# Designs tried in a protein design chat: VH-VL binders against Protein broad-minded (TBC1D32). Part 5

Target 1, 124 residues: Protein broad-minded (TBC1D32), of Homo sapiens (Human) (q96nh3r1119to1242)
Amino acid sequence: GIHPVYFCSTHYIEMLLKAELPLVFSAFHMSGFAPSQICLQWITQCFWNYLDWIEICHYIATCVFLGPDYQVYICIAVFKHLQQDILQHTQTQDLQVFLKEEALHGFRVSDYFEYMEILEQNYR

## First folded at step 11 (VH-VL)

Design g1
Fold by OpenDDE, look of step 14:
Structure g1 (fold): chain C 124 residues (1-124), chain A 121 residues (1-121), chain B 106 residues (1-106)
Amino acid sequence: as target 1 above (124 residues)
Amino acid sequence: QLQLQESGPGLVKPSETLSLTCTVSGGSISSSNYYWSWIRQPPGKGLEWIGSIYYKGWTYYNPSLKSRVTISVDTSKNQFSLKLSSVTAADTAVYYCARLPIYGSYYFDYWGQGTLVTVSS
Amino acid sequence: EIVLTQSPATLSLSPGERATLSCRASQSVSSYLAWYQQKPGQAPRLLIYDASNRATGIPARFSGSGSGTDFTLTISSLEPEDFAVYYCQQYSRWLTFGGGTKVEIK
């Protein structure tokens, strides 16, 4: 079975993604895999294969100081950052491979602090 | 009132490419709120989703048909099309075009009347 | 792949009777389930979406319930025009349809 903590997190991720990035949300559904699967992979690996060391430190620091909910907010922020790429990769039909294997080029946690604060205010 | 109408040859030879076009009227295909989809139904059998396209050209295909399916959109003509390559008798079906909402719920709310395509030598 | 199994395959009833159709998913689809009605020679018509929401113009005698893996379409009192084939469809992962239930007149 799925652990209750992970279940709640995955549900929360999907809810936020649907509300914040509906086109991205639809791309996942129509591509046949859940955004929570990607987020779980990112979070479980602490973004090791996706972010550089500096951004990983920012991620960890953010979650430690601002709370574990920011794990979800960061995932949403990453999807926001990747929105155009996600939509583009629906055309090439390699969205899942793109998200699982490609680094998050250009993503900076600090660029999305304001956005994540807004998410916290609206959804926490 | 939104209307969808399928058009194309009703007979295709084996190994050839099935080609259909759906013409949308009473609404713009260039809507950000919908995908445009193809569904087929073999005679006396159930329904099978083939694929969907967004007006910007983003496509989503049924994995079982992905290798043979190409869906395209022509916003200038308010049309979208289906190509199914290497057809066999198993591809004989009534082919429907339909509208699919994007945000939240992915059901088919508007359908064409369907067109029968028979694969036969 | 999420497989939807509909039961029974055929349901024989008389006008005025209650019809209960089942749709079972091989894995959870949450509430991402729709129901369609199809009459001979016609395209399917959307009845229910998100498991329990009636589509526009659908009579109140049609109702949907369920979540996760078990779903039910209920026709409280069958009208002559309700004899048709009914399909469920999930949109949790890709889009798949059930095999259908034929509601025929006894």
Scores: ipSAE 0.728, ipTM 0.893, lowest interface PAE 0.7, mean pLDDT 94
Fold by OpenDDE, look of step 18:
Structure g1 (fold): chain C 124 residues (1-124), chain A 121 residues (1-121), chain B 106 residues (1-106)
Amino acid sequence: as target 1 above (124 residues)
Amino acid sequence: QLQLQESGPGLVKPSETLSLTCTVSGGSISSSNYYWSWIRQPPGKGLEWIGSIYYKGWTYYNPSLKSRVTISVDTSKNQFSLKLSSVTAADTAVYYCARLPIYGSYYFDYWGQGTLVTVSS
Amino acid sequence: EIVLTQSPATLSLSPGERATLSCRASQSVSSYLAWYQQKPGQAPRLLIYDASNRATGIPARFSGSGSGTDFTLTISSLEPEDFAVYYCQQYSRWLTFGGGTKVEIK
């Protein structure tokens, strides 16, 4: 079974992504896998091999100081950052490989603090 | 009122490419709110999703058909098309074009009347 | 691939009777399930989406229920025009349809 924390996060990720990034959300469904699967992989691994050490520290610090819900907000922020790439990789039909194997180039946690605060205000 | 109409040859020889076009009227294909899809139904059998396309050209295909399917869109003609290569008798079916909303529920709300395509020598 | 199994394959009933159709998914599709009605020579018509939401213009006698892997379409009192084939469709992972249930007149 899935741990209750992960279960709650899964539904929260799905709901939030559907609302915030509908094209990305649809890209996942139409590509045959759930966005929460990717998010849980990131979260479980603390974004190891996806973010550089500095950004991992920012991720952890954010979650520690602002709350565990920010795990979800960061995932949404990452999807926002990757939105164009995600949609392009649907055309090349390698979205899953892209998300599972490629680093999150150019993503800075600090660039999305304002966005994540908005998410918190609207969904927390 | 939105209408979809399939057009193309009703007969295709084995190993050739099936080509169909869906003409959309009563609405713009260049809408950000919808995918445009192809679904087929072999005689006396169930339904199979073939693929969908967004007006910007992003495509989504059924993995079982991905290697043989190409869907394209022509916004200037308000049309989208299907190409299925290397057809066999198993590809004989009624082919439908349909609209698929993009707001978290991916059902088909508008359908064409369907066109029968028979694969035969 | 998510496989949808519909049962029974054929349902023979009389007008006025209650029809209960089942759709079982090989894995959870959450509430991402739709139901369609198809009459001979016609395209399918959307009845239910998101497992329980009735589409616009669909009579109240049609209702959907379920989540996860087990779903049900119910026609509370069959009308003559309701005798048709019914398909379920999931949109959790790609798009797949069930094999259909034929509701025929007894």
Scores: ipSAE 0.785, ipTM 0.909, lowest interface PAE 0.7, mean pLDDT 94
Fold by ESMFold2, fold request of step 15:
Structure g1 (fold): chain C 124 residues (1-124), chain A 121 residues (1-121), chain B 106 residues (1-106)
Amino acid sequence: as target 1 above (124 residues)
Amino acid sequence: QLQLQESGPGLVKPSETLSLTCTVSGGSISSSNYYWSWIRQPPGKGLEWIGSIYYKGWTYYNPSLKSRVTISVDTSKNQFSLKLSSVTAADTAVYYCARLPIYGSYYFDYWGQGTLVTVSS
Amino acid sequence: EIVLTQSPATLSLSPGERATLSCRASQSVSSYLAWYQQKPGQAPRLLIYDASNRATGIPARFSGSGSGTDFTLTISSLEPEDFAVYYCQQYSRWLTFGGGTKVEIK
């Protein structure tokens, strides 16, 4: 659906994650796994197989009406939602399976609109 | 001022387990701001990161050593430890403990003095 | 695993000369690169972090540059205390060090 933010997308994802969720950011890099890689997979697939249809519609609408940078803000919100699970899965050594192959259980785009507006204000 | 001090046997026999302890003074190991790390340097050669530990017990290991390495922390003694199993002569090195910030960049800002461990029959 | 290749292995120069040390990564590390100085019998000392930022207390003659796969440490005018071994370290995926460059007096 929406053209990916490819200009500086990997660098921008890494910068925002480091600033917003430094413990998660460190856990990814100490585990040899670049968080921007999973974000690119989510974005290029429009979260197909990761979110239910209603949430995919919210994602698409958010990016179309609020701008393509919201693709990145939604990814940061997903990491915020999953923070505790991510930290646990670095220790059980199945983080890649968890993020690439499982649905993003309990994540709703609408629950994070206020947070994403704050991200836009702080980092745009 | 923060100080890191390695301790443990200087000689280990092949096939046995190398065991070292790092004692932290002038600061707390229980800080949420740092990983506590082991790095080694064979004589006349370069540096190799072995692994790091967060005070809650979360560990991260160099994949080339992971099958033989255990790092643990004892917050009550302000110490963390290294065990390297099944050692050979290739494991002869100076072993350093070091501090790694979580917030910021992942370079080692404080180092111990290092301790030579020789693996020999 | 990311491999860091440092060149040259040895750099022979006189005091006052400019030193240029290279570190090449086998895959991109973005700007996640640090430089260390190690003198005989001592632990390494941080010089540069994030490719180009000098650590606190490091003289201005030390500078770092580069991003991605190719990085350079420059010492603009060598002082006697600068003859040592220099290591790069990446922190993009795990933590790895280069093999070192020895800067020695000509």
Scores: ipSAE 0.612, ipTM 0.848, lowest interface PAE 1.5, mean pLDDT 89
Fold by ESMFold2, last read:
Structure g1 (fold): chain C 124 residues (1-124), chain A 121 residues (1-121), chain B 106 residues (1-106)
Amino acid sequence: as target 1 above (124 residues)
Amino acid sequence: QLQLQESGPGLVKPSETLSLTCTVSGGSISSSNYYWSWIRQPPGKGLEWIGSIYYKGWTYYNPSLKSRVTISVDTSKNQFSLKLSSVTAADTAVYYCARLPIYGSYYFDYWGQGTLVTVSS
Amino acid sequence: EIVLTQSPATLSLSPGERATLSCRASQSVSSYLAWYQQKPGQAPRLLIYDASNRATGIPARFSGSGSGTDFTLTISSLEPEDFAVYYCQQYSRWLTFGGGTKVEIK
């Protein structure tokens, strides 16, 4: 199932994405999308239908054990993982379909643990 | 200092393609820090963003115009260009090229002088 | 697409008076709003970005405020060079401009 840990501020998501991945951040806004809205969708659904079951368990465990701000850090890590795919799909005008249906294939929470720890150090 | 200068025909016939070039001097168009943009202003009316391009060729267009607009970049000439197809009298405007920072806020920090393009028979 | 509605369309004032210009967005743009000044025959000049931050070289008499859908540009005491057209621009979803407010001599 679905296990939402906490609700996160759209301001905090936007601030971190702007600082960490400015080209992705600009591509979203220049394409008419607010990246915080897809992040809130992912978080409120606990990535159900976006991640494999094992990765959903990793997500939930990370947020419970390390704290609710890791919900945001995982979203930033997903955008980092998908950076080139996001930029490509802004050009083919199918970004929303990509993010809903195919986007998170191959994403593993464990691959980005060190990055998320750095985010915590720098921004918390 | 950075300067942007529009060039191209001032008169275009209806149903033809409007074509403009912006020449960038005092800076490089091949910068990872900027989008390069076209904005227009019909006489006596407000401003309308047409679209923007990143030097690698990635484009972003105003959805109301995107079916008729092509923006391209030529890094060897330090130029970017606008083509607007199937023009009508409603496309008569002053056309500006402008720079848009990627880092920070998405306002236009440098503008060309503007060039009037009239669509008339 | 987000529509920006500026009011009033024309503001007739004398030098030394306070000008208050409004920009309303059809949906929230957070603080992603800029203000420009345009004089006849010239390109626009940036005044304010992120709703309230003055651009470099802009006099302190210009100030911006607001967030979400309602934004205000204030000129505390009009100088002769301030009689121009003012545009707001949002950058939350695509880039769109308001219709402008002309500040003219009474």
Scores: ipSAE 0.598, ipTM 0.846, lowest interface PAE 1.6, mean pLDDT 88
Fold by OpenDDE, look of step 11:
Structure g1 (fold): chain C 124 residues (1-124), chain A 121 residues (1-121), chain B 106 residues (1-106)
Amino acid sequence: as target 1 above (124 residues)
Amino acid sequence: QLQLQESGPGLVKPSETLSLTCTVSGGSISSSNYYWSWIRQPPGKGLEWIGSIYYKGWTYYNPSLKSRVTISVDTSKNQFSLKLSSVTAADTAVYYCARLPIYGSYYFDYWGQGTLVTVSS
Amino acid sequence: EIVLTQSPATLSLSPGERATLSCRASQSVSSYLAWYQQKPGQAPRLLIYDASNRATGIPARFSGSGSGTDFTLTISSLEPEDFAVYYCQQYSRWLTFGGGTKVEIK
């Protein structure tokens, strides 16, 4: 079974992604899998092998100091960062492989602090 | 008022490629809020989603047909097209083009009249 | 793939009667479920979306309910023009349709 904390996070992720990045949200549904599955994988692995160790530290620090909800906000920020790539990989029909196996090149947690603050304010 | 109209040959030989075009009028295909889709219905049977395309060229296909389907869009003509390769008698159906919203509810709100395509030698 | 099973296959009723159509999903589709009406020689017409929202121009006698795996389309009082085939469609994972329920005159 899924722990209640993960369950709540799953619904929260789906809600935020639907509202913030509708094209990305649709890409998942139209490709046959849920975005929360990818997010839970990232979170469970602490973004290991997806982010470099500096960004992992930023991720952890952000969640520790700003709260666990920022796990979700960071996932949304990552999807925002990957939006064009996600949509491109839907066309090449390898979206799931791309999201599960590829590193998050160029993503910096610090670049999305303002965006995450906006998410917190709007969806808290 | 938005209107969709299918066009193309009604007869295709086995192993050939089925080709259809949907012409959209009363609205722009270059809308950020919609996908443009193909659905088919064999005679006396149910409906099957074939695929959808965004005006920027991003496509989504039914996994059961993915290997044979190509959907394209021509924004200059306000059209999008369907190509289905290696057809067999099983591909005989009424083919519909339809509009599909992308804002969290992926239903088909506008449909063409449909065009019958028969696969026969 | 999510399979939608509609029941009954055929529903024979008289005008004025209540029609209840079922759509069951092989796995949860949340509320991502739509209903369509199709008459012979015509394209399907959207009736309900998101399980319970009536589409624009659809009479109030049509209503949808359900979530997860079990959904219902209800026609409170059948009109002569309501005799047709009804399809459910999910949009949780890809897009799939049910096999349809034919509502015919008794």
Scores: ipSAE 0.750, ipTM 0.899, lowest interface PAE 0.7, mean pLDDT 94

Design g1
Fold by OpenDDE, look of step 20:
Structure g1 (fold): chain C 124 residues (1-124), chain A 121 residues (1-121), chain B 106 residues (1-106)
Amino acid sequence: as target 1 above (124 residues)
Amino acid sequence: QLQLQESGPGLVKPSETLSLTCTVSGGSISSSNYYWSWIRQPPGKGLEWIGSIYYKGWTYYNPSLKSRVTISVDTSKNQFSLKLSSVTAADTAVYYCARLPIYGSYYFDYWGQGTLVTVSS
Amino acid sequence: EIVLTQSPATLSLSPGERATLSCRASQSVSSYLAWYQQKPGQAPRLLIYDASNRATGIPARFSGSGSGTDFTLTISSLEPEDFAVYYCQQYSRWLTFGGGTKVEIK
């Protein structure tokens, strides 16, 4: 079965992404896979091979000090960071490969603290 | 009111490329709120989504047809087009263009009348 | 790919009767399901979206219910103009349609 925490997180990710980044959300649906699948992969692997060590530490620290909900907020922030690339890769029909295999270049957790706080205020 | 109209040859030979155009009137194709889509229906059969395009050129295709399908948009003419290569008799169908909302509900709310394309030698 | 199975394939009823159409998904589509009506020689017409929301201009006799994998379209009292083919469509992963249910006059 699906763990309750995972279930809640999956729906939460879908809800937030739909509201915050509708074009990205639609890109997933139209490409035949769920954004929560990508997020689960990131979270399960602690963003290993996607973020550099410093950013992984930032991710972990953020979740430890601010709460587990920030796992979702960070995923949304990453999608926001990748928005243009995601949409571009819909043209080349390799969105899934792009998201699963490429590192999150240029993403800094600290750059999105304000954004994540806004997410928390609006959706918590 | 929004209207969509399909146009193109009704007869295509096997192995050739099917080409259709959808002309949109009563609304702008450059709307940020919608995709523009192609759906087909073989005679006496069900519906099959072919693909969708955003006015900025982002495309989404049915994986079963992806290798043969090209959808393009011409914002200056308020049109979008479908090309289906290497057609066979199995591609004989009524082809519809339709509008598809972006924000969470991906249904087809406006449809063209459809145009029959027959693949025959 | 998510496969939508509609049942029954054909439903024979008389005007005034209640019609119940089923759409089953091979995997959960949440509430991302739409219903269409198609009459001969016409394009499909949107009836329901997000499983239970009636589209603009659709009579109240049409209603949709369900979530996950099991969905139902109900026509409370069939009108003569309601005899047509009905399709469900999911938009959870790509866009796919069911095989359709033909509602014909008995």
Scores: ipSAE 0.787, ipTM 0.911, lowest interface PAE 0.7, mean pLDDT 94
Fold by OpenDDE, look of step 15:
Structure g1 (fold): chain C 124 residues (1-124), chain A 121 residues (1-121), chain B 106 residues (1-106)
Amino acid sequence: as target 1 above (124 residues)
Amino acid sequence: QLQLQESGPGLVKPSETLSLTCTVSGGSISSSNYYWSWIRQPPGKGLEWIGSIYYKGWTYYNPSLKSRVTISVDTSKNQFSLKLSSVTAADTAVYYCARLPIYGSYYFDYWGQGTLVTVSS
Amino acid sequence: EIVLTQSPATLSLSPGERATLSCRASQSVSSYLAWYQQKPGQAPRLLIYDASNRATGIPARFSGSGSGTDFTLTISSLEPEDFAVYYCQQYSRWLTFGGGTKVEIK
């Protein structure tokens, strides 16, 4: 079975992604894998393979000081950052490889603080 | 009212390419809210999703058919098309075109009447 | 691939009786499940979406329930026009259909 904490997190990710980035949400479903799987990989690895050290520190600091919910908000922000790339990779059905193996080039946690605050206000 | 209509040859020889067109009327295919899809049903059997296309040309295919399927859209004609290459008798089916909402619920709400395509020598 | 198994394959009932159709997913599809009705020579007609939402124009006697892997379509009292084949469809990962349940007159 699925752990309750994991279940809640995955459901929360799905809900937010559906609401905030419906085309990305659709791309995942139509591509045959769940966005929560990618998020879990990012979070479990603390974005080690995806962000540079400075951004990892920003990620950790954000989650520590603002709350664990920001793990989800950061994932949504990353999806927002990658929205165009995600949509471009859906046709070739290499979206999963793209998201699992490539670094998050150009993503800055600080660039999405306002966005994440809006997410918190709307969904927390 | 939205209507979808399939058109194309009802008979295709083995190894050839099945080609169908769906004409949409009563609504624009250039809608951001929908995918346009092909589904088939072999005689006496169930339904199989073939693929879907967004009006911008983004395609999603059933993995089992991906290598043989090409779906295209012509917004100027309010049509989208299906090409299935290297057909065999197993591809004999009623082929439906249908509309598929994008935002969270991917059911097929509008269907064409379907067109039978028989693969035979 | 998510496989949907529908049971029973055939359901023989009389008008006025309650019909209960099952759709089981090989893995969780959350609430991303739809039900269709198909009569001979016709395209499928959407009945239920998101497991429990009745589509526009669908009579109240049709209802859907379930989440995760187990779903049920219920026809509270069968009308003569309800004898048809019913399919479930998931849209959690790609799009797949069940094998169908034929509701036939006893």
Scores: ipSAE 0.775, ipTM 0.908, lowest interface PAE 0.6, mean pLDDT 94
Fold by OpenDDE, last read:
Structure g1 (fold): chain C 124 residues (1-124), chain A 121 residues (1-121), chain B 106 residues (1-106)
Amino acid sequence: as target 1 above (124 residues)
Amino acid sequence: QLQLQESGPGLVKPSETLSLTCTVSGGSISSSNYYWSWIRQPPGKGLEWIGSIYYKGWTYYNPSLKSRVTISVDTSKNQFSLKLSSVTAADTAVYYCARLPIYGSYYFDYWGQGTLVTVSS
Amino acid sequence: EIVLTQSPATLSLSPGERATLSCRASQSVSSYLAWYQQKPGQAPRLLIYDASNRATGIPARFSGSGSGTDFTLTISSLEPEDFAVYYCQQYSRWLTFGGGTKVEIK
């Protein structure tokens, strides 16, 4: 597996999420679990069962060619993609189950390249 | 100039539902920058967060009370409410409503004066 | 659940003395910690947020420090109006409060 350079600090994910997606960030804290826990699960499993094979390959390729920091940027991009769903699941009180068990439908790594580049420029 | 004021019955019988309303003045609950929260304090004891709501209806509850708590918001009346079902003597407390920022620092900066709710037969 | 333990339970001091209050978390809360002051019959008042930032209107004699699991609220020189109960609150995972420290006059 590819190890992230800055992922060793759970604070990096929290810093980015807090700045980029404050409502999502609050959803995690007020629901009693850390976003880094979800990110670690995704990264450790290489997004297996969360993304389809094509997107997994795209994820790996992105990290190989653009750098391991993109593991974190992709996680932030995924949270951005899921933002509305995350906030709606706070009403149904099943946010943790949603994030841990459901696939990331409709997420395409290529759709967030520009966004991830902006993250890199602002936070690297 | 922001003010929060709790209102509701001060006495509730066991197994009934506690209902309170917080009326906000001097500011709009439809602000995108804040959550609106309920906190309680049993007599002579510490503070316990009950839950928070965003003006769009997104709620967060204390897991210990989750099964019994419902928080709702009425933007037209600039107020939000608390319902706590199946109350017991352990639910006797001063209940506060408070404001909570959304941007990474989740402290309570504005509080109501609190209202005592006693659960008794 | 993150449990916050405050010590001492009661602190007896005289006006002009330095007060040091401790708040210990059962696990790291980073800097997601606030301090409140509560007087009898009143709602809590926010003193410190993010471990060390004074809230608006809070006198300079109040200061917060710490990170991770150990936090401290310091009142450099107690004023008569400072005798009250002080609570810490974390907002890392859910929102929980400590049991409080009562600062009373000796």
Scores: ipSAE 0.847, ipTM 0.929, lowest interface PAE 0.6, mean pLDDT 94

